# VH-VL binders against Small ribosomal subunit protein uS13 (rpsM): the designs that were tried, part 16

Target 1, 118 residues: Small ribosomal subunit protein uS13 (rpsM), of Carsonella ruddii (q05fk2)
Amino acid sequence: MNINICGVLISKKKNIVFGLTKIYGIGYSMSLKICSKIENFKNKKFKDLTNEEKAKIENFINKINVENNLKTIIKENFKKKLNLNSYKSLRHKKKLPCRGQRTKTNAKTRKKMNHEII
Short names: E, the ipSAE of ESMFold2; O, the ipSAE of OpenDDE; V2, 0.75 times the mean of E and O plus 0.25 times the DockQ between their complexes.

## First folded at step 3 (VH-VL)

Design q14 (from d9 with heavy chain N57Y S104Y, light chain S92Y; framework fv_nivolumab)
Fold by ESMFold2-Fast, scan of step 3:
Structure q14 (fold): chain C 118 residues (1-118), chain A 123 residues (1-123), chain B 107 residues (1-107)
Amino acid sequence: as target 1 above (118 residues)
Amino acid sequence: QVQLVESGGGVVQPGRSLRLDCKASGFTFSDYGMHWVRQAPGKGLEWVAVIWYDGSYEYYADSVKGRFTISRDNSKNTLFLQMNSLRAEDTAVYYCARDESYSYSWYEYFDYWGQGTLVTVSS
Amino acid sequence: EIVLTQSPATLSLSPGERATLSCRASQSVSSYLAWYQQKPGQAPRLLIYDASNRATGIPARFSGSGSGTDFTLTISSLEPEDFAVYYCQQYYDWPLTFGQGTKVEIK
C-alpha cells in the first residue's frame, strides 16, 4: 500500500508530485522540478514508478537535503559570528539517507543476525 | 578564467569510432555537471549528453543512445565522449559546456562553452 | 521530447531597430528556458536564463519574457554586434532541446 521514499511512507496510490511534498525540505516547486524529469509525471502514481525512477528520485532528494543542511549550518554560524540574537536556538536534526541507501551486503548479515537472536 | 578546450576531432569513416576530450581549467571541475552539444554544418544546436559532477548519472539524446558514452576524470579535469558506430549524421562541431549548478544538474543552461572540435564522418 | 519552434526563421533589420524573437514549446516548460547568441565560427554565448534573467555581462538592451509555452527575446535597439543567430533552449525535461534558431541579419 505504501512506498518508502527517503524514510517517509507515502501511499502508492498518491500522485508523485504531491506525494514528494511530504518529505522534509521539499515544497511543491521542488517536487515539480524533480518529477518533471520522470516520464509521464503528471499522471504517474508511486505504484507506477520503475526501480530506476525511484532510485533517481531518492538520489535527487538526498542531494537536496545535503545542500539545504549545509546552507542552514552556514547561515547559523554566520549569525553567531555577527553576534545576532535569534529566537531559534534549536539544533538542526541530521538527515537520514534515502531508502535504498546504506543497503549493502552487510545489511543482510545484520538483519539475519537479528532474526536469529529474536 | 574559466576555459574549456575540446580535442580529438577529425575525419573518420562511417562505422568507426572516435574519442573527444574536453580539458577544463579555471574552476573546480568536480563541482559541475558537464554536457556535450553538437552542431551540424549550417544547422542548429543539438544536445547530446550530460554527466553529473560525480559521474553518478548520465543521460543521452535518443539519436546517440547506445553508441556514445560520456565519462569524466575529475582528477584530470577532463570530460570525454566516446563515439562508436559513427554515421554521416554525426558530422558536426562538438562543444563541451558547463551547466550552472554547483553539484547535480538542476539548472542545465550553459554559462561556458568550449570553442568546439569538428568531427566529419565521410567515406 | 519537447520541441521548441522559433519564429521568424530570419529577421532582416537595420541598426537601431527593435528585434522581437519568439520561441514556442510543444508543452509547458514553466520558466526553464534560456537564450543564446551565436556568431559565425564562434561558440554560443548565454544571454538569458530562467526565461527573464540576464546573464552576467549581457547588455541591458537584451530582455527575455514569457512562461509556459510562449517566450520572447527582445533587443530594444540593435547594435552592429547583435546581428547573429539566436537559439532558445529548455531545461524542464530530458532530453534538453534547442529551437532551430532565428537569424537576425542586416537589411
Scores: ipSAE 0.016, ipTM 0.595, lowest interface PAE 5.9, mean pLDDT 81

Design r1 (from c3 with heavy chain I104Y L105V T106W; framework fv_oberotatug)
Fold by ESMFold2-Fast, scan of step 3:
Structure r1 (fold): chain C 118 residues (1-118), chain A 126 residues (1-126), chain B 107 residues (1-107)
Amino acid sequence: as target 1 above (118 residues)
Amino acid sequence: EVQLVESGGGLVKPGGSLRLSCAASGFTFSDAWMSWVRQAPGKGLEWVGRIKSETDGGTTDYAAPVQGRFTISRDDSKNTLYLQMNSLKTEDTAVYYCTTDYDYVWGYYEDYFDYWGQGTLVTVSS
Amino acid sequence: DVQMTQSPSSLSASVGDRVTITCRASQSISSYLSWYQQRPGKAPNLLIYAASSLQSGVPSRFSGSGSGTDFTLTISTLQPEDFATYYCQQSYDTPYTFGQGTKVEIK
């Protein structure tokens, strides 16, 4: 009945866009960006996700969590880089795709140091 | 403003070698992933390969037709990308483009080539 | 490898026409598809990314649609500057692959 996405239990009956908003730190706008890379996302429910699509969603959520952590550490560096590269920075704020397959970076395994990208 | 300027193209005999350069400006080159794309005269676009940033391991990936003959490298101190082409074949005749698909500021990849150089022509014939 | 097939390979059109170009992937690529325009003698330029997102600075007459395996590029009202070759490209997996191109020629 439920699927685990990054430690959060979500009903398999929910549409993926609305279901992801149950995760702390993910609002509707962010959920749309994450889901936009999934085939037929507007009509897709969690029960219809492939394992690969689930992994991609989990990878994007993990990446957002990593970025939020880094912002507290290197805020001045981010601000300096934004001034040099403002056009691309604006694009990235509206687009969250991460390239490459991460078959071993689901919500549980990526928390282990040997599965994390530091 | 992002700019990519290629150089080093020319006429080479089959079996010969040639090195292409791509001078980058307007972004933090050292953290960008870079690609080469080629186009044979009157034909379509073909991805040649890419190189990751040093912070992401500096590893390279190649399309099957060039694997083992071409080498992509970078010199971050000069903001320059290179393509070393060895054992050139007539089929390698093409305009070679330099492209970028990574923004260091946010630390993630774009899924498209939004900046291209002007291209440099490589002709492999006798 | 993911193979990309475009249809048609070429077409003839007049200024003011609606033009549609299709692109088919050999396997599902979700929305990891971009469209490029190449004018004669020029480098390619990005028109559409993420299957349907219009690149900044690109005229609104261009639009993209589709997901999975079937994708379409539409030019609603063809202009003289639009006589060019158009390419789709998948970024779902390496090697990155392009369609063979569609040449839009003057009628």
Scores: ipSAE 0.000, ipTM 0.521, lowest interface PAE 13.1, mean pLDDT 77

Design r2 (from c3 with heavy chain Y102S Y112A Y115I; framework fv_oberotatug)
Fold by ESMFold2-Fast, scan of step 3:
Structure r2 (fold): chain C 118 residues (1-118), chain A 126 residues (1-126), chain B 107 residues (1-107)
Amino acid sequence: as target 1 above (118 residues)
Amino acid sequence: EVQLVESGGGLVKPGGSLRLSCAASGFTFSDAWMSWVRQAPGKGLEWVGRIKSETDGGTTDYAAPVQGRFTISRDDSKNTLYLQMNSLKTEDTAVYYCTTDSDILTGYYEDAFDIWGQGTLVTVSS
Amino acid sequence: DVQMTQSPSSLSASVGDRVTITCRASQSISSYLSWYQQRPGKAPNLLIYAASSLQSGVPSRFSGSGSGTDFTLTISTLQPEDFATYYCQQSYDTPYTFGQGTKVEIK
């Protein structure tokens, strides 16, 4: 069983820190920052996540996407490392608020791409 | 309690076929991504390929030397992984290991081979 | 493909020694690197995952470090059961690739 986070399907059995790295633009360091307000986040899996905690995570990701869009327009070289590290990551970039639309991406493949671009 | 047991190895002539099985127990097999890794006598480890869980699409990926000749499949009702080897070459001689590509023992990191079988020897010789 | 290069290919050591093995990736793999130990005649076992995380049940004398392209496995105080071959492995991209192995032998 999967859970939908900002249009990306993630296995409910996955740890929330590593699972969020499946989302484009979210590397390990950013995932830690997102999860920092979730109790026991280092040992928590998506199956243990409350609806309130899920909403908090989605809201944080939406704020990151807004910031990244603005930085891309005003200062494109500021995010050059993030944008140029992977062709695959660029193709699957999500710049929209969390809507719940499904993304056709594999958990492990997406995770690898996101780790590289942070 | 978690265990992987390979079977089906043996002697086969070049151009022949062989099917390996891997019986899993002690964990939820249907949730695990599974890989085959081989080791030629006296040589290092070489990844052969993997199969994803059905919930992640059930797709397969292979290393270039075996692409088009080997097929990985799974039967979740039997907790069994398979490796169908066709058009075997002498270079395919190796001990074949079944391994989980999952977070069974780590509990949270899915990209490590955490459980291994004891291996089954495949010898391709004329 | 991501190529993994290990050094040294072999080393001789005594019980109590500090042993260091290095692994280099042909491109950045972030922290998608695992270390395995293979004792003679046995299947490999996982020691370190995510470059620096110690697998449960593995002695604390084992440690991993590095990110990107350069990685290190350290055994702080070699024990008799540590005479084995060690492999690094990247899981950043398929095909998954292993280093060539480092054999740790008795002096």
Scores: ipSAE 0.000, ipTM 0.558, lowest interface PAE 14.4, mean pLDDT 79

Design r3 (from c3 with heavy chain D101E I104S L105S T106G G107Y; framework fv_oberotatug; at its last look DockQ between E and O 0.03; V2 from the best seeds 0.00; counts 0 for: pae E 16.6 > 2, placed apart)
Fold by OpenDDE, look of step 4:
Structure r3 (fold): chain C 118 residues (1-118), chain A 126 residues (1-126), chain B 107 residues (1-107)
Amino acid sequence: as target 1 above (118 residues)
Amino acid sequence: EVQLVESGGGLVKPGGSLRLSCAASGFTFSDAWMSWVRQAPGKGLEWVGRIKSETDGGTTDYAAPVQGRFTISRDDSKNTLYLQMNSLKTEDTAVYYCTTEYDSSGYYYEDYFDYWGQGTLVTVSS
Amino acid sequence: DVQMTQSPSSLSASVGDRVTITCRASQSISSYLSWYQQRPGKAPNLLIYAASSLQSGVPSRFSGSGSGTDFTLTISTLQPEDFATYYCQQSYDTPYTFGQGTKVEIK
């Protein structure tokens, strides 16, 4: 069984701290911050959440950029970067690593990536 | 197709007891939170109580007017919801509906009454 | 307990009219608000859940809006089958509570 948190389906069996990390833009640190307002949050699972507690979580999340909003922001920032006449921009355009990594034998993952959200 | 069928309603004297049943079909009953809602003749809707799924703890909650007198239970093996009503009062006279919060999509929207039975009438009168 | 207050208690409208019903909660209930339709002699049917989500099978002329304390149910173009009593219900906290209902009658 799943619970819907701001459009993301999370298993009710999951710990709330770990489960919230399923939301793009929420890491462990942010999840802890969100859950800190919930009583006994460290061992609490989604199935044990009250609607009030869920609302608190959702209210917090709605104030930050997550999921599609965050992806859009990153995409836009990446586009801006590509349009700059900088070394990093040139490396991205060539689908190469931009931090001086070896390219003869390495960087296979980078070379395969399109100009997408990195 | 989701179907809820209430039974057990009837005439009872004040102080009496009655047990209502709700037979459920068309969905995984064991996963569903179930509620009772009543409606006095010509009046609005009133939440009576709720029972969670066993996986979610199987706990019950009741409205204040029925607290201590009514008991909600379920038998998942029979896909049946129950409402045991004790110490009945005249103000308990109502059509009693069983409801489910079941979502066929597997997304549980908690505490939304997605499906309703047709109700069973309970009349408490001397 | 969360008190739900609907307005108006009753209204008269004609087929084709735009109808708006409001529901106010005594405290913030976020988006934990549902709307139900009850026709005479029938059980209630869920129309809207989570304040603005349309229940499957419900005509698109029904819409819900609002969050926090103030909510609205709108029927864009009233149809003959829409003459009924409507209820809002909060699921934010137990005990769950309903509004007193709004009866939509034929003008």
Scores: ipSAE 0.149, ipTM 0.757, lowest interface PAE 2.7, mean pLDDT 90
Fold by ESMFold2-Fast, scan of step 3:
Structure r3 (fold): chain C 118 residues (1-118), chain A 126 residues (1-126), chain B 107 residues (1-107)
Amino acid sequence: as target 1 above (118 residues)
Amino acid sequence: EVQLVESGGGLVKPGGSLRLSCAASGFTFSDAWMSWVRQAPGKGLEWVGRIKSETDGGTTDYAAPVQGRFTISRDDSKNTLYLQMNSLKTEDTAVYYCTTEYDSSGYYYEDYFDYWGQGTLVTVSS
Amino acid sequence: DVQMTQSPSSLSASVGDRVTITCRASQSISSYLSWYQQRPGKAPNLLIYAASSLQSGVPSRFSGSGSGTDFTLTISTLQPEDFATYYCQQSYDTPYTFGQGTKVEIK
């Protein structure tokens, strides 16, 4: 009994705060932030989420993943300015947008960051 | 680097008032939730209360022993947290610590205290 | 309010020892538990959050475990700077509450 959150399978019996930490790039404090707008979030399990609550969580995760990806690309572009050999490694990190949030804009943003901040 | 510096402690008589200040630096104070924790001489830690960021409503929460007597406030333009203590009792004698409920960026909520000031002593005695 | 009880209240240990401190909650708090260290005359420092997550900059000899009502802090190989008082804290519900503390003192 699993639920899919942004491409990650999590047990439906898991507490939502601790379950979201299974997603790459989401630590405890970020998970608290994401879950804080859900009623009774500290003791809620994924099996008890409404479809609306699940969508709210997924939308929030996608927004922060986009922001984190931008910050990472900016840092690597500054590093690349100092050492050209280092630029490829970050592209392989697992940072996938949530279902329904995968847009052309994400690909364009990454491409622009890599070219504009050299 | 994150720094918190408390001031305003001292000796006050029962029924008196005192205001503590906490000067914050090294992080985005305006985004941070801030707490006060106290420690009576030779005793353990006791949470006093917190204030949320203005973005999150600027609301306050207090422990029962201080509810109605203490008020937490903040001035984001000065990066300063305050604790107004009224109707002081001898059992309020403690070192008062300013602490954060956030990561160093001030962006994410934390329900633990990752940065503490050095504390300021309040003594309530006749 | 959620009440937190630590055991033992104090212990004596030598450098190199394995030290274990326990903390019990009066009701289930899931994994909403943090551990703090307070050295004599100093402010507390965060060691562990979310029951088992090591805070950045904290030595790996510190570890936390447990969920629900029973929690443990372990120091695998005690160092001179570890002689201090340790506190657990629940953040499951407000008001936040601390255990009474465990003093780790030199033999």
Scores: ipSAE 0.633, ipTM 0.814, lowest interface PAE 1.4, mean pLDDT 86
Fold by ESMFold2, look of step 4:
Structure r3 (fold): chain C 118 residues (1-118), chain A 126 residues (1-126), chain B 107 residues (1-107)
Amino acid sequence: as target 1 above (118 residues)
Amino acid sequence: EVQLVESGGGLVKPGGSLRLSCAASGFTFSDAWMSWVRQAPGKGLEWVGRIKSETDGGTTDYAAPVQGRFTISRDDSKNTLYLQMNSLKTEDTAVYYCTTEYDSSGYYYEDYFDYWGQGTLVTVSS
Amino acid sequence: DVQMTQSPSSLSASVGDRVTITCRASQSISSYLSWYQQRPGKAPNLLIYAASSLQSGVPSRFSGSGSGTDFTLTISTLQPEDFATYYCQQSYDTPYTFGQGTKVEIK
C-alpha cells in the first residue's frame, strides 16, 4: 500500500530514508536530515510512521520547497531587473538550510555520510 | 545529547556592562543559528536577537529594545555563543536563555534544534 | 512586527479535561509557529514546531493545528504534569515574537 507524502505516493514498505529520495529535490543527505527528527528513524518504514511523524516530515519538506522557490524567483527577477521587496523577503525566508547551495557544507556532509554508509 | 549552558549573569548597576556566555555541545555548533531569549521576573518570553552561522554570512538581528546596546557574537573554535550587554537599564533585568534554531548545513541528520539552556540571571539595579 | 495574541491568558482545569489554547498572528506566518511549555522555575521546552509537528519525546496528548493567522494547541487529556504556562512563537519574520502566555492551573 502507499502513503502520500507532499503529493508523492510512496510504498509503505520502503525505509523512510530511501523512500523520501523519490521526492524531486531530495537526495540521500537531505533525506537523512529530514528523518533525523524521527525516533529510531534508521529502522523505520513508512508503515511504521505515526501521524505526528508524518507531519514532521511534510513540514520540513515544505520549508525546503519554499526556500528553493524563492531562490528561483530571485534568479529570474535578477535577469529581469530585481524587485527590491522580493529581495528583502528572501532574507526572512532563509531560515531553512538548502542542500546544494552550500558547496563547502555539502562536500563535508557527503564525505561523512559515505563513511557511515560504508 | 544537546546541551546549552549559560553563564556570566549577576548584579550590575544601571549603565554598566556584562558579557554572557553559552557553552554548546552535542551538535555541530558552527552550522547552527543561535538566539538569545530573555524573561523578566514574573513576565513572558522576549526574543533578544540571533546570529547566523558563518556559512550563512554570520549576520545578526536584534529586537528593538536592545538594538545598539547588545552585541551577539560567536566563537566556533570554542563552541561558544556570547552576548555583550552595554548601557544596561533596570528593564534589562531578566533570566537570559540561549537557544538554537537550525542546522544551516541541511545534511547533518543527527543535529536537533530549538533547544534551550537553563538560563542565567541578570539583575540591573542601583 | 508580527504580534502574537494568545487566548485565554489563564484557565483553570481538572485532570482529564481537554484543553484548547489559541494563538492569533497579526499577519500570515504560514506554518512558522512553535509552542513551548514552561513549568514553574524551569526553562521553556519545545512541544510543537512548524504549527503541527510534535517534538521528539513530547506525549501524543499534545497536538497543534492551524496555518496562516490562527493556531491551536490542544491537550486531549490533561495530566498533573501539564499544569504550566504555554507560549506560542512565530519564526516567520524578525523580530521573532511570543504570545503573552497561557497559564493552565488546577481547579
Scores: ipSAE 0.000, ipTM 0.520, lowest interface PAE 16.6, mean pLDDT 77
ESMFold2 (binder alone), look of step 4: mean pLDDT 89; pTM 0.902

Design r4 (from c3 with heavy chain D103G I104S L105G T106S G107F; framework fv_oberotatug)
Fold by ESMFold2-Fast, scan of step 3:
Structure r4 (fold): chain C 118 residues (1-118), chain A 126 residues (1-126), chain B 107 residues (1-107)
Amino acid sequence: as target 1 above (118 residues)
Amino acid sequence: EVQLVESGGGLVKPGGSLRLSCAASGFTFSDAWMSWVRQAPGKGLEWVGRIKSETDGGTTDYAAPVQGRFTISRDDSKNTLYLQMNSLKTEDTAVYYCTTDYGSGSFYYEDYFDYWGQGTLVTVSS
Amino acid sequence: DVQMTQSPSSLSASVGDRVTITCRASQSISSYLSWYQQRPGKAPNLLIYAASSLQSGVPSRFSGSGSGTDFTLTISTLQPEDFATYYCQQSYDTPYTFGQGTKVEIK
């Protein structure tokens, strides 16, 4: 038995922290940040998620996906300013946005700052 | 340095309209989610509404007391946030602050207000 | 809507005191809680976000704790500049809501 999270099938028996690491671009540390907003997350399995909690998780994954998309755009714009080739391959390394999206502006800002100083 | 400067407050009669502006500088305004928060004289803080960045859909959300009367908009070319207030009531009398979630520390997904303007006073009386 | 209740509404304290302010949510908000300080005549300033994370530039005498419904802001050794009103705010759900505020007054 599986649950669909942003197009990725994850076993309903799996702990939510470890299960989200199955999604491309989400490591253990990021999964902890996403799950920290779910009550009793350390002991919660996907089968125990409410529809509201599932929507919140998908919203956070969309924030990551939008941030990665923005990072790719910024990097390409930066390369254009320097008369350099664009990074077309980076477009394939991000996930598509899923439903119920909220996006953090300060997360984008930190990524832009880190990207621009490379 | 991040700065938010509100303007447009003043005296208005019940049923009237005002438009508030918030001039932003020191950060990439086009990437920022912006909110309005108000404070009635001698009272606590009350969230009015927010607008997302254009890249995040540019959508708005409002608190129930202002829904249908207030409109939040932004002009990214001018780094300016707006609050259009229509059908003003005496209970809308407050200092109005613009605020943003931008330039905070480490990466996370919490919504909080890390920068605030000085506020602009709106007085609704007959 | 998520209702936020602070206690006490006001308190009197002396420089050097340990001050504790509590905030209760009407439903579980996990760790989606921030604390703000507002000095007389000034705009609010962020002190704590994510229930326990200290904002950059805020003195270490400020700390936050709690999760779910019960949250605490502690000032370990009150300083003259700390006489202000303090607000908690939930960002778990819209509309975002603030507590009614706690005024910390000089004895």
Scores: ipSAE 0.000, ipTM 0.542, lowest interface PAE 11.2, mean pLDDT 78

Design r8 (framework fv_oberotatug)
Fold by ESMFold2-Fast, scan of step 3:
Order: sequence, then structure tokens, then C-alpha cells
Structure r8 (fold): chain C 118 residues (1-118), chain A 127 residues (1-127), chain B 107 residues (1-107)
Amino acid sequence: as target 1 above (118 residues)
Amino acid sequence: EVQLVESGGGLVKPGGSLRLSCAASGFTFSDAWMSWVRQAPGKGLEWVGRIKSETDGGTTDYAAPVQGRFTISRDDSKNTLYLQMNSLKTEDTAVYYCTTEPYDILTGYYEDYFDYWGQGTLVTVSS
Amino acid sequence: DVQMTQSPSSLSASVGDRVTITCRASQSISSYLSWYQQRPGKAPNLLIYAASSLQSGVPSRFSGSGSGTDFTLTISTLQPEDFATYYCQQSYDTPYTFGQGTKVEIK
């Protein structure tokens, strides 16, 4: 059995902290921040979430996506100022509120990418 | 640059009291959860306790060996963490480290590892 | 309380060696484990958090693995600055507890 969090299917048997790392752009530290206001979060699985708790998680993911989009804009503007040659990217993926997400990223995948140079 | 500077260590007799301070700079101290960790000479690390930010309730947690004898407090106006040690025992002899748990200013949440440590201050309890 | 057992308590190694340190928890702690390095006379510094995540600024020769009760810290090619004591720490439950430490000594 699976639960849909912001367009990503996660096993209901998974711990919420580690399960959220399956969502693109969410690593362990960010997942922990999202989960820290949920009662008994370190021991809680997705199957144990109330509808209110699920909504809180989705709201924080949306907030984080907005924050990351802003950081990207700031970084791009800073690079433009440092380099007189202007660079444009009209083809970067937009981060949408939960329903628009298309991700299959998880903790194991992130861990492999961080250690491997391939 | 994040800096944590401990002070107040020294020699004290069994049954005595001592107050340690940790001066913090380079981050928003008022948002951070702070811990004390100690290390007896030639021994390993032992968590003493922590204090949450005032926005998270300002509550404290302690390891069993110090519960009821030690008190952790903070003064956010001075960016300073304190450890009040009462009824000191010889087994409290250790270097005491001030440390931070990572805190995300935007979300107001903490992480559960110690990313910054001070240099430590030595407390010696002997006659 | 969750008890952490490290092995070995000490080991001797040469520059360029692969070093592995093990940490065992008395109960499942999922991936709530960190590794710290302490050089003689210095404060500890964070190497790894969440069992396998490398802290910013830490050399890539350090890696962590494991989940549940069994964890390992690996140094792929030991450097002179790596002769130090290493500690694991669980953050699954309070009180937070550390392993007893592993001293990596020059051969």
C-alpha cells in the first residue's frame, strides 16, 4: 500500500522522515525539519499519519519549493552580476505545489550519487 | 564564522558549585537549540543536556547523572549559554563543550546532530 | 537508554590504508547516527550525519553506511591528519549516547 505525497508514491510502511527523502529536492535534514512538528515523528510511519498531519507535510513541501525557487533566482542574478556576459535559462524545471511534482528521488539514490562520481 | 567560546572552568571541591558560560557568535543564537557535552580526561564523550529556543518553549533535557544537580539556561540578549553545576562530584571532572544543533531560520526547526563545537573548558573536582 | 558499542577500541594503520570502524546500537535507531572526529587536544568535529550523509567541508575519503543496529565509518585512503579518535552518536532517543571511541594510531 502506497500514499501519494505531492505526486510521489511512497510505501505506507516507511518511516515518514526517511520516506520523504524519496521526493525530489528533499534530503534527510529537510525531511527532519518537515516532520519535526509531527507527534512521535521518529517512530511514525506513513500509515499512522492523520489527514491533518499529511496536510501539514504537503504545506511544508510547498513552502520549501517556493524557498528553493527564490534561492535559484538569487543565485542566477548573482552570477549575472559577476559575469558581464549574460546567461539565460528558459528551460529549467518549474517547482509546482504538490500536485505538479514528478519525482522518484529517495535517500538511497541521493546517497549513491553523493559517493559516486559517475 | 560561527564561534562558541566556553569559560568558567576551574578547580572546585566536592559538593561545590561552578557556573560555565558559552559565548556564541556568527549565527542567530535566539533560534538555536544548544547542548553541553563533556569528556573526562582520557575518556569518551558524554551528553550532559540541552536547551531549546524560547520560540520552541525554552525547555531543558538532562542526562540522568546530572539531573537535579545541573541547570542549563540561556540569555538571548547576550548570546550566551550557561551551565550551573551544583553538588559537584569527582566524577564530574571533565572538559565541558558547548555545541549547537543545526537550525533552519526559515522553517524554525532543528536537526539532531552537533555541527559546531566550542574549544571546551576544564572543570576539575578534587580536594 | 540506547547503548552504543564501537569496535575496535583502537587500531594501528599507515598512510594510504583503508580503515573501517564499526558501531552497534542496543536497539534499532533507523538512520539516526552521526560520526565525529577528535584530534588530540582539539574539540570534536562532525563528519557524517544521518548514517551516510557527508558534512559540508569533510573530505570525500570519509563515508558512512548502515541502518538499524549496525553502522560503519570508512576512510578509503588514510591521510596523516586522520590519526584521531572517532565517535559514533545516536540521536534516535534522548539521552543522546556516544560510542566509547576508536583511536586510529600511526603504525
Scores: ipSAE 0.005, ipTM 0.592, lowest interface PAE 10.8, mean pLDDT 80

Design s2 (framework fv_oberotatug)
Fold by ESMFold2-Fast, scan of step 3:
Structure s2 (fold): chain C 118 residues (1-118), chain A 125 residues (1-125), chain B 107 residues (1-107)
Amino acid sequence: as target 1 above (118 residues)
Amino acid sequence: EVQLVESGGGLVKPGGSLRLSCAASGFTFSDAWMSWVRQAPGKGLEWVGRIKSETDGGTTDYAAPVQGRFTISRDDSKNTLYLQMNSLKTEDTAVYYCTTDSYEYGDYFWYFDLWGQGTLVTVSS
Amino acid sequence: DVQMTQSPSSLSASVGDRVTITCRASQSISSYLSWYQQRPGKAPNLLIYAASSLQSGVPSRFSGSGSGTDFTLTISTLQPEDFATYYCQQSYDTPYTFGQGTKVEIK
C-alpha cells in the first residue's frame, strides 16, 4: 500500500526519512530536518505514521516551499528591473504548495555563484 | 586538483553494452548532482541524463533517446559516477562527458560547471 | 520538450570585433538559460548562467541578456582565444536541451 504525501504516492513499507526523498526538491538532508519533528523517526515507517504526524510533515514541506518561492520571486523582480522577464514562468511552474525545493548539493560551484546579480 | 576523468569508452557493435566511469577528485562528490552529456562527431551537445546526490534522494532522469537503455548510478565511497549503456545503436556514437549539475538562485537555475575531458564511444559493425 | 535554436550557425570575425549570438526557445523559459564555450578538441566550459550571470573566472568581455524566448550572448571585444563554438542550454524543464551551436571563425 501507498500513502499520499503532498500528491506523491510512497510505499507504506518505506522508512519516512528515505521515502520523503521521492518528493521533488526534498533530499536526504532536508528529509532529516522534516522528520526530526517526529519521535523515533530514524526507525519509523510510513505505515506507523499517525494522521497528526502526517499533517506535520506536509505543513513543513509547504512552509519550506512557500519560503523558497518568495525568495525566488524577489530575485526575479530584481531581474525584471534589468529588463529580464522570468516571474510568470516561476509562478506557473513552482505554484503547488506541497512541492519542495531542490536541496543545495554542489557547495564548490555554489560558492562561485554566491554573488549578487547587478 | 579539482577534476573529472572519464574512462571505459571504446568500439562496440550495435546491440552491445558498455559501461563508462567518471572518477571525481578535489571536491565533495557525495554532495554533487552529476550529469552525462554526449557529442556525436562534428555535432552539437546532447544531455543524456542526471543523478541527484544521495543526500537529495539519488534519483535519476533521462533524455527520451536513452530512456530504458541507459542507467546512471554512483558510488560515493569511490567518488565515481557510472553510465551503463545497453542495446547500443549507431546513433549513440559520441564523446561522452561527465559534468557537475550545479544550481543557484532559489535552486531553480541549473548549469554544468565542471566537465571531464570526455571518452569516445563508437558503435559500429 | 523545449527546443533551442541558435543564430547564426557560423560567423566570421576579426580580433577586436563585437560578436553577437542569439538563442531562441520554442516556449518561454524565463531566465533558465546558460551559455557554454567549446574550443576545438576540448570539453565545453560555462560562461553565463541564469541568462545574464557571469561565471566566476570568465572574462568580462562576455555578457548575456534576454528573457522568455529570446536570448543573446555578446563578446564585446573578440580575442584570439574566443574562436570557438558557443552553445546555449535551457534548464527550465527536463530534458535539458542545447542549441545546435554557433561557430565563431577567424575572418
Scores: ipSAE 0.000, ipTM 0.518, lowest interface PAE 17.0, mean pLDDT 77

